# VHH binders against Protein SUPPRESSOR OF NIM1 1 (SON1), part 4

Target 1, 370 residues: Protein SUPPRESSOR OF NIM1 1 (SON1), of Arabidopsis thaliana (Mouse-ear cress) (q8ll17)
Amino acid sequence: MALPWELEEDILSRLPPISLVRFRTVSKHWNSLFNDKTFINNHLSRSRPEFIILTNSKIYSVDIIDHNNIDPTIRLHEIPTYDIHSRGTDLNRTIINTCDEFLFYNYRYWDNMTALWNPWLRQVRWIEYANQEFCVFGLGYDNSRPEKVYKILGHLFCHGKVLRDQKVVIYECASDSLRFIDRPEDDDWPITETAKRSNVSLNGNLYWFGCSNYENDEYYIRIFDFSTEDFKPFCLLPCQMSHSTDELVLAVYKGDRFSLLKQCSVTREIGVWVTKERISNDNGNGGEGVEWLKLMTLSKPNLPKLFGTVSYFIYGKTLYMCNGDDETALACIYIVREDVCKKFQIGSGNINCRHCVYTPNLLSLPLFIG

## First folded at step 16 (VHH)

Design z2 (from y5 with S31D G56D)
Fold by OpenDDE, fold request of step 17:
Structure z2 (fold): chain B 370 residues (1-370), chain A 122 residues (1-122)
Amino acid sequence: as target 1 above (370 residues)
Amino acid sequence: EVQLVESGGGVVQPGGSLRLSCAASGFTFSDYDMSWVRQAPGKGPEWVSSISSSGDRTLYADSVKGRFTISRDNSKNTLYLQMNSLRPEDTALYYCAKETYYDEYGLHFDYSSQGTLVTVSS
């Protein structure tokens, strides 16, 4: 008996993009469905976060299956690299992050390019800029109007100048133009390499940690608003640093909220917070309007140190992390619940891998139009 | 171990030319951006020029633009600096430098410990 179409659509909306892409060749009807905006959005809302990992030679999407199982299955999907590596870039110096639902490939500054990427649709949108001194920090867009105007935050790099003497600039993708912008008054260099690797993209804006007082270890979340093209304090943290060497990691939670990890450098205990409400431009200005909730505290002797580039997502009551092993620096996935902490090595010999969290989806890449 | 050995320095008159070379070993030369840095007597280190790993991009300090040319031969693991129209202010110890990583403190290099001396005098 043939399934009702509504049920069929519901089932399809829960399948990963890798499967759906294959189905496009099987049925014209399905192909049309997979291009339907409503279906695509519904599919996205039902999708689970995954890790994308750049090794020395391969790219993997890491899917954690069976989240309720004590021993979940970690499925590695090798991503074809032809599309994204067609320009001959070096993976060792490439940073991968996200611009909302899309992967953001941040190449070396010598390459004079960056890219938006949807690996499952095999779509790459190249962004080439003429100025070879332009160093990319991150991609966002003006969200003040229905049409997204994509911009890149970065700086003009000069080997002969210290960072504080380098100029912060905006690159407008549609017009291929650069313009200087002001730095925040309280930070001589807000776009650090650490921030470049660990910033969070949400609704076209970039978020990362700022410090209001280094002596007292007072941190906050900073926003770069691409509509106003300014740096602003966004909100305070829900916790205080116990030690100057404590680690903080910020991530997107459930697609439109924030999560925060704070690890004590001494005890290795990890506090997990999430914002109560979705993050929007209306949440407030200047550190007001954002409320945090303590989700859980993780205290296990074998918790990894959240040092370096750490990517993570929370699904249910489980924390999934990607980081290098504390001793070997090998790429590992950590699965942490209140009662268990498990470590899974990704491949063999993979050190200093680039990685981030993304949600596999069927969204087509935007055109950069004014 | 990273080894960088400079050569080609000497004494020249103003307006003269020199070609510096740097022999690299101990690492995959073609994978790294390279730079020249110089240090004049009584002054701190000054960046001079950089070249991408593939050689397709070059950068120069304003003080040497139009006069100096950086190049590389990856098949020979060699970095070059052609210096034309030399001036007394170009007098310095010139170092070959391998780019290592970029962080909050800037771009880091592995430098040669020796350098090659360039003296421009009448």
Scores: ipSAE 0.042, ipTM 0.534, lowest interface PAE 3.6, mean pLDDT 88
Fold by ESMFold2, fold request of step 17:
Structure z2 (fold): chain B 370 residues (1-370), chain A 122 residues (1-122)
Amino acid sequence: as target 1 above (370 residues)
Amino acid sequence: EVQLVESGGGVVQPGGSLRLSCAASGFTFSDYDMSWVRQAPGKGPEWVSSISSSGDRTLYADSVKGRFTISRDNSKNTLYLQMNSLRPEDTALYYCAKETYYDEYGLHFDYSSQGTLVTVSS
């Protein structure tokens, strides 16, 4: 027995977020519904990822049209920049990433701030820190209390020092204070290019590639746990580099798991693995129970040679990637599966676009509570 | 191809002022952040100040904050350093540098000028 409002809510929960935002003006009932926590969470659970692409002057969200079709297409939606630009900050040379369900926007080090952002709700929460020397690695939160306690992991930047005396610091968002924590004994902590390029956020923690043996290119996933404030190994990878120039990319899968992409630099063959179970804070032993499944192997004559920063997601049997074109370096979207290999060029004039994967949603930004 | 040519150095008394200039060519000056760096006799390089490509952001070393002012004129491809209330410890070779990127080791420069000597003596 289905009630009319239950059917209406089911239909609405399957619509893209941009449509729901527009529908807020249709009725006060719909506007109220789209603020309801249960509806928002159900909608998020059904949502599909998009690419966010930042050029020097504009930000786009890339939606996939007819994703189950033999010939899928893309649609660009320009996101207004005034939300994050209202403080006169330079969009060039910034980094865009995520913290769980939100965009996390890292400004240049001397801007002394970062931001959480939900552009579909036009909400920005700046995180301004007094110390100009603090450089951000990522945002997370402590789950040891009923409310999330947000913290930023980073380091102090020391100008003009002959020796790099960089210290690991935590910024406490609620109290606006910095404190030091112990640097790990090994050098595998979130200051290296490898850590910065592989950094992903899941369930309030940060994960990145650590290397146990650079001579053999042996990588594993490392975690910073914001509840315990410890750097720990998390789990082994389901594969390793075949060649030193192979590409290895970590991503969040289905919002609660990891995926791993590896491309052979010689053949351009792509393998993708995913974790079998969702990743949770309570799995007990730092990832020893993590199992990987090989989800796909893609071998197409027109696959690009991946380089630099790669963003990707998987939906159904299809791999979606954002990376520079291997000849021109212009930003491109690639859609690849057994019966499809499509390339879409996004920009024509800017070769250093930044990008990430984001699932558009109706979640309001959190309050910073200590 | 990239050229950075500085001028304006010399000898001044403590408490005096100097204005350094750095003329840039061989690249699109307005696209890049710029810095001043100094090297005192017998010491390593010391970062002094940086300015964003548009000129809307500046940053200073603690040792010069409030006394030095960095500026740029993108129409003339020129970087400036106004140095006031000079002290004997400001004696150094001053040079301008073109920033390229930031990483775990700090700011990186791909080109710098030869330098102009500033001497502050009683």
Scores: ipSAE 0.012, ipTM 0.342, lowest interface PAE 8.4, mean pLDDT 78
Fold by ESMFold2, look of step 16:
Structure z2 (fold): chain B 370 residues (1-370), chain A 122 residues (1-122)
Amino acid sequence: as target 1 above (370 residues)
Amino acid sequence: EVQLVESGGGVVQPGGSLRLSCAASGFTFSDYDMSWVRQAPGKGPEWVSSISSSGDRTLYADSVKGRFTISRDNSKNTLYLQMNSLRPEDTALYYCAKETYYDEYGLHFDYSSQGTLVTVSS
């Protein structure tokens, strides 16, 4: 018996993007449905985030097997690099991050390019620029207008000079042009190499940690607003540092909120906070009214001491993390909740592994005019 | 143990040429960008040139563009600097360096060689 249309759509909206892409050939009805913006967004809202792992030459996605039971495990699946690898770029030195729902490849400064990628649709959008000295920080867009205007935030490579003396640079994707903008006079250099690896993208803007008082470890979340093109404080942290070596990690939660992970460097206890409400699309208004909820506290005897770049996401009641091992520094995935604490070494054991969090989806890459 | 051992320095007349070599060991040479750095007597370090890990891209300081050529042979774990049309101001201790990252303070190195002296004099 044929299923009611609403139940059929509900069932399809819960399937992985790979399955839906393949099912486009089954019927014209399904193919049309999978191009419908309402269906695509509903499917995205139900999707689980995954880890993307870059080794020296290959890219993997991490599949979680039986993640809801007491004994979950992982399986790595290689994904095709559709022409990214063939452009002479060393994947092990590329910064991988996101711009909204898309993967963003921040190549090394002299590679003169970046890319957006949706591997499930096998789509790549190259952004190539002529200036060999332009150093990319991240990609965003002006979200104050119906038509998004994509821009890249960065700076110029400054031979033998302190970059504090250089201005912030905006690359306009449509016109293939660079221009200088002012930076806050009372800031130290806000777009550091560490921030390139750890910033998060939401609603076309970039967010990362800032410090208002290094002597007291007073940290906050800052924003670069691509609509107003300025750096601003966004909100205070929901927690205090116990030690200067405690680890702080910012992430996007459920696609429209933030989560914050803090690990005590002494006890290894992990606290996770999330914002109570979705982050509004106010284009640079400060974080007034941002309220946090402590989502979980995890204490497990085999938690690693987190160092360097950490990727994590939360799904259901479970914390998923990718970070290096305490003893070997090899990349590992950790699956942690009240009744589970599992550690898996990533199958290649590659110390130069890069990683990020990505939610598989059916969204087509944006077009740039230019 | 990471080691960088340079050679090829010496004394040369103005307008002459020298070729520097830097032998690398203790790390996967082909995974890393490499640089040449020089230090003139009484001055601080000055970046000279960089080459990408694959060797397909190069970058030069303005003071040496058109006169110096950086290259690498990943099969021999060796970095090179061909120095032509040498000038007295090129007199310096030249060393190779393994790049790690670039930030607001410039290019950072986690290892460098001891250096080979290049003297350009009559």
Scores: ipSAE 0.012, ipTM 0.411, lowest interface PAE 8.0, mean pLDDT 78

## First folded at step 19 (VHH; from z1 with F109W)

Design r3
Fold by OpenDDE, look of step 21:
Structure r3 (fold): chain B 370 residues (1-370), chain A 122 residues (1-122)
Amino acid sequence: as target 1 above (370 residues)
Amino acid sequence: EVQLVESGGGVVQPGGSLRLSCAASGFTFSSYDMSWVRQAPGKGPEWVSSISSSGDRTLYADSVKGRFTISRDNSKNTLYLQMNSLRPEDTALYYCAKETYYDEYGLHWDYSSQGTLVTVSS
């Protein structure tokens, strides 16, 4: 007896995209379902974040199975790189981040290529820049219209010059055009390499840490609004820096909120805050309108010293972190729940700036008009 | 371990020419952009020129533009700097540099501690 369709759909909505993609070939009906917007969204809502890790030669998704177990199974899935590396570039010269539900793959330096990528659907949208001096900071879109208009924020790179002295540029994907825009004047935070790897994309906007006073370690979140093409302060942090070397990591929480992870450089204690409400374009006004809630405090003695690029997500009451080992720089996954911290080494090699959090999904890439 | 060994420096008269070479090892040479950096006595390091990993792009400091030519042979893991119309102000220790990353302080390099000395003097 065939399962009721509703039940079948429910079951399918809980399967990982890798499985569903395979099932497309099994049934035309299923294939149609997997292209249905409602199903896709439902599936996304039920999906769990994963780590994407770039090694020297391969890209892996790290799926943590049995998240309720303190000893979960870590499953590595190799992501085919044919689509993303068909142009012969070296993985060592790439960074990976996200633009909402998609991977943002950026070739460093003079390659002048970036891609919006859904690896499970094997969909890639390449963007090549006519101006070879253009360096990518991040991808976003104008969200003031029903149609998303994708843009890239970057700068014109000048060798031998500090980033703060370089011109900020917007690349419009549809028109393949570059134009200068004004830099923010209210802080001295440049578009740094750190910012490139640490910025957060949410609802088409980019967010990263700004600093109003380096002497006092006064940080806040800055937004680049791709609709208005403005840099502005977004909100204050829920915590103060105890030390100048404390680690701060901004991430998306539950798809539409922010989480902030702070680690004390001395005690290694970790605090995690989340925004109470979803982040919207209306929330960004000089620190007003964003309320933070402390989600967890972790003080386990064996917490790792976070260094460099840190990716993390929270699932339930568990903190999952990807970071290079503080001694070996090898890729490690840390699972922290209450007073337990477990460390798992992932492969071999340095993963500095080559990992991010990604939620597998069935969303098709947007079509750039132009 | 990244190794960069410069050669070709020497003493030359103003208006003269030199060709510097750099032998690279310990990394995939063809995958990295490379630069020449120089340091004059009593001055800080100065970027001179860069070349893309494929060699299809080159950049030059204004001070050397039109006079210097950067090139590379990936099959030989070698970087070159052809210096023409040399001037006294070009006198410096020249370093071959592997480009690594850039931040608020600018472009960063891995380069040797030795360099090759270029002296332009009448």
Scores: ipSAE 0.017, ipTM 0.375, lowest interface PAE 6.3, mean pLDDT 85
Fold by ESMFold2, look of step 21:
Structure r3 (fold): chain B 370 residues (1-370), chain A 122 residues (1-122)
Amino acid sequence: as target 1 above (370 residues)
Amino acid sequence: EVQLVESGGGVVQPGGSLRLSCAASGFTFSSYDMSWVRQAPGKGPEWVSSISSSGDRTLYADSVKGRFTISRDNSKNTLYLQMNSLRPEDTALYYCAKETYYDEYGLHWDYSSQGTLVTVSS
């Protein structure tokens, strides 16, 4: 049956990116469509987040098959690693995170490089810097002007010295130069190794937890604004810690908001909050007037005890989590809703898997222009 | 029990060379990044150089770049430091160190209390 092209585009915009990449060779019409900015943005707005999981030697994207009112299953799609191994780097030396819609590889200080990556388009943008001591925290950009100016936040490696005595460094991607910036006067060391693995990227800025008083467990969300190059408090949490060992996880919700997950360490009960409104870049000011809504409370008898690095996203009424199993340390996917609590083990052996949430897309990697 | 035994120190004139060795035992040597750390008389410890577990990557303190070369032989469980163009300020007790972990306080090491003394004078 011949379909009107408006319906054809609507159907195509709902397909996973790997299918669309394959379809580029079917016709010049489809290839042209998949390069159109309007189509790309429409497809992205309809896309479902996925988990990206790094093992010792392989990278997987997790496709979750969750037909309504049916037991969910998963399908793994292996992502070829030769794109990122062309420089002789080792997966054991990487931390994976994101910058907006792109994967961001944060290599250990040994490699004096980092990369943006869209594996669906097989595109890698390497960022190499001369200073072997530069330790990368995260990538962002100045979004105060029409052209994005990409920068890397980090510090210089300091063997045997306390990092809070170390200065914060900005790498200018276009000019290939490093410079020091001032820290907030009353700030603790803001860019810890824990924060490197747990920060979230939104609108070119980085967000992660800060603690104003560890003895009282007073936590808040902080921002590094790449436009003003300033560390600021963003907002208070919508919840209070019940125990010092409770788990807190920050994530991007629907591409333009935040969600917060808290698990009580004793009961394993999970609460999830989301921001009421879209997050804007308020001239680098903190998140004045951020309101949160409690989206769900999950009290299932077989909820896992979360620990270490946790990745999650919410789609519909379902919570999807990736975390290590507390007995085996194997990477596990948990799918939780009112009538379902399913666990899927991803790999074998006792490995320290790294993972993140990523929305597969057709966006080309940016050029770095100063 | 981790054991690190340094050797090869001695007295040399400025501009001279020495090669330090470190025999490692009590752990899987090829699984750990290794460092050289030195302590001059009356001063605190100073990191000198590091080498990755496979030996494919190295890093040097600014004060020794271009003059010192770190290397390792994983088949012999031995770490080396080739020290050329020695200066009086290189005079120190040199320690071989096993890197353990990295946190907000920096890199942490296991190393011996003995070391090998390098004296650059006369």
Scores: ipSAE 0.013, ipTM 0.429, lowest interface PAE 6.6, mean pLDDT 79

## First folded at step 22 (VHH; from z1 with S53R)

Design j5
Fold by ESMFold2, fold request of step 26:
Structure j5 (fold): chain B 370 residues (1-370), chain A 122 residues (1-122)
Amino acid sequence: as target 1 above (370 residues)
Amino acid sequence: EVQLVESGGGVVQPGGSLRLSCAASGFTFSSYDMSWVRQAPGKGPEWVSSISRSGDRTLYADSVKGRFTISRDNSKNTLYLQMNSLRPEDTALYYCAKETYYDEYGLHFDYSSQGTLVTVSS
């Protein structure tokens, strides 16, 4: 006969984090289980990604309600913002992204701080820095040792666009210190405002698009390696641009791989590719060792034209996308499965929204060690 | 149309102080972040300081931090720069600027063509 405890643990590992947090008060057994690293990691591996949407004043998590053989729908869950507003910060001046399994809350230039956040555990790690010229790009860590050494990649203010005195900076979280590193010799400015919004975090490193020839729209994926502290090409794209206005979006797939979405700007056809193998730190020397598989091609007549910031994830055979609506300026969720593309508008009042993909989890925020 | 008129420049000794003013008109002053920019003889423009539209945030270049203070009075549509402990390298034409947008090259500004000259010499 099956042991009840093992079946109970399996069932619990499939529940959403908010339920598990609530269930901590049911028994000491469950409270202990939800702090166990093995359970937490198993739960994460079974979790579905969600969209996080920031309006001017509120933050929402988008729950997708999908009952087999019926139309999917969505439900918004407001995330309490007390944790991130306690410092007097302003959502209007922020970018939200991720660092591995955590939300990374990057404040636009007027603030001298940034934050790492797990809203399901109501944990915030503020990172404040004294230098007011420092602009944050993204958070990562040196993974060459068992202890993760957290660092922030960024830059100092540019003194006019015609000046070439831009500096790349590393902030060392444990020592609260800034230092300069070399920028690539033949690279245009590598950490742009566009890249700040579009980079993805995986295994402590940051990945985003680079361009080897602006005139030919020759793009590739680059990496900033926080262990060696250098910019490197990572791999070639699995697709070619048909038009200069085509949309190209990089994302993390299944927590350990990449996916790439391309939309033709003329036909609106969407192609999605995924990396065949898990991405590791030892496998990042340009195009070598990375193989892509084409996961899907979507040619629905009612596909939206994607623009600006796009967030998406794939779960099963379904593509989920978040993008702004041209007419309303509201974020829209698109669910594309088989022959159906369903659109949902978020919020009201014609509010520009920022958004990202986040997999809810029970991981505690890291401590910063040197 | 946008008008920015600087005043308060002059000749001072090293270690001296000056207070610059910028009178703004032709736009809703309280709706825009403002900056001071300077241009030394024979050099390109250099950002000096910025202040948010409400005045609750300020930023300074490292070269002036601790010596210069930016402020604004939204009821008077006026931007200020208090410059203390002046050095010969602060000699420049100072412009106030209305910020327009931010990109990978930094902040972009709408300037007046006038500026106010500060000369620090013994």
Scores: ipSAE 0.018, ipTM 0.474, lowest interface PAE 5.7, mean pLDDT 79
Fold by OpenDDE, last read:
Structure j5 (fold): chain B 370 residues (1-370), chain A 122 residues (1-122)
Amino acid sequence: as target 1 above (370 residues)
Amino acid sequence: EVQLVESGGGVVQPGGSLRLSCAASGFTFSSYDMSWVRQAPGKGPEWVSSISRSGDRTLYADSVKGRFTISRDNSKNTLYLQMNSLRPEDTALYYCAKETYYDEYGLHFDYSSQGTLVTVSS
């Protein structure tokens, strides 16, 4: 007996996009459903974040198998290459991160280009700019209008150090234009003197750690608003550094909130905080309006030492992390909760990789982004 | 240990020319893209030029485009920068730099701590 349509739809809404895309060819009705905004949004709300891993040879999505099992495992799904530049063949010249529901891939070798990418829909939009001095910091969009206007925040200086005279530049994708913008005098961007931390995209804006006092390890979250093109302090952190070498990592939580991960450099204990409410531009600035809640504390002897680029997400009561092995520097996936602590090495041999967290979805890219 | 030793700097008049050299050792020179970076007095570092591992591709900052030429001899582990039509604003310490990686903070280098001084003055 065929399932009622409502149940069928419900089941479909819980399947990964990789599966659903295949189903498009099976049923016209399903194809129509997968293009329905309501379904797409519902699907997104039910989707689990996953790691995207770029190696020199392949791109993978990491699927968590048996999530609620005492012995969870991972499965690597190879993501097909859609463009010659999407292969991640030179990791030393690649940035991968998210712009909300999409991946962005910046490749800067002898070509300088950025792609907005939905790998599951096999959609990619390339942004090419002529200025070779333009270095990408992050991708966002003006969210003040119904239509998203994508912009790239960067700088016209490729040296990876904090420079007072560094010029900040906005690239407008639609107009293919570069503009200089001002930054506050007290702005420490780029944050190269502190731990290397990636920025986070949320609602078209970029967020990353600022430091008000390096000597005291006083950090805060900074925002770049692509609508107003302003740099602002956003909020304070829910914790203080216990040690100068403690690791802090900012991430998106449940699509519209923040999570903060702190690891003690001495004990390796991990604390995770999440914002109580969704993040919006009206949450306040300067520490006002954002409330943090302690989500979990993990103290296990086999917790990895986090360093360098760390990606993580929380799903349910489980912490998922991607980080290099502290001994081999090889990329590893960690699954950690109260009753589970698993480590999975990605690949074999000397595999360097870049990674980010991405929530698979069925959202289509705009036809034109630049 | 990566060693980069620059030479060829000096004092020249505006419109003059200099040729900088960089002797590289301690790494496989031909396996890395190389760059020149300069730092003017009182200013931060500035990227000048890059050259591919094979030398088949080059990039230049707008400020030096058409005036400077980067080249390399992998057999000699040497990087070069031919600077023509020098201007006062080209006055800086010039550093040879091994390109390492690119991230959100820009292009990272291994470079010497000394550099070679180029002074363009009347």
Scores: ipSAE 0.520, ipTM 0.767, lowest interface PAE 1.1, mean pLDDT 88
Fold by OpenDDE, fold request of step 26:
Structure j5 (fold): chain B 370 residues (1-370), chain A 122 residues (1-122)
Amino acid sequence: as target 1 above (370 residues)
Amino acid sequence: EVQLVESGGGVVQPGGSLRLSCAASGFTFSSYDMSWVRQAPGKGPEWVSSISRSGDRTLYADSVKGRFTISRDNSKNTLYLQMNSLRPEDTALYYCAKETYYDEYGLHFDYSSQGTLVTVSS
């Protein structure tokens, strides 16, 4: 018996993009469905975040198997990299992060370029810079108009040290122009020392930790608005630092909210907060207007000590983390909830593993990004 | 242990020339891109130039482009920086640097411990 179409659509909306892309060639009807905006959005809303990991010469998407089971596991899917690595293959010279629904891939070797990328659709748009000194911090866009005008926030001095006198630079894709902009006087560039994640992209803006007082461990979320090209305070944190060495990590929650993870440097206890409402340019007026809710507290003796760059997402009642092992520095995936604490090592020799959180989707890239 | 030892620094008049050398040891020199970085008094480190593993590609900061030339001899594990038409603003401690990885903070290096001082003054 053939399934009713509604049921079929429902089932398809729950499948990963990698599977759906394969089905496009099987049925014209399915192909049309997968290009339908409503279906695409519905699919996105039902999709789970995944870790994207750059290891050695390969890029992996990490799929969590049996996530509701007492014994969850992981599956690594290799992402084809022909489209992006045609320009360069050294992953030690690569930054991978998100710009809302897309990945951006920044490669800096002898060429300097950034790609907006949907790997599942095998769509890539390249941005090439004339200035070889330009270093990328993050990708965003002017969200003040219907058309997304992509810009890159970065800096000109490409050394690995934070300099207070370092100039901030914006590259505008449409005009292929590089401009200097003023930086906040009270902020280190690009981020505070306590931040383990460089930045978070949401609605075309970039967010990261600012510090109002280092002596008192007073931190807040700062926004860079690409439409106005300015830095401003966005909101306060929902928690105080218990110790100066506590770890803080900012992430996107459910696609349009923030989550904040705090780990106590002494007890390893993890607290996670989420914003009550969707993040928009209308909320967070000078630290006001954004309300945080405590989502979970995890106190387990076997919680990892967060080390280096940390990526995480929450799905249901489970915390998923990607972080280097504190002893071996190898990349590991952690699955943690009340009744589960699992650790999975990703390969071997992945000391400088790059990773981010991304939600696979069927959204097509803009034809032109600049 | 990575060891980088610079030499060739000194005092020179504006318009003068110097040639810096860096002796590398403790790692496979030919397997790494190398750079020169300088730090002027009261300023942060500034990237000057980079050279590929094979030496077939080079990059320069705009401030030194056309005046400085980076080169390497892999058989001697040595990095060079020819500096011509020196200016007072080139005054700095110059470091040989092994390129390691790139991230949002920029290009990271293993630096030498000492550097070599270049002073350009009339």
Scores: ipSAE 0.586, ipTM 0.801, lowest interface PAE 0.9, mean pLDDT 89

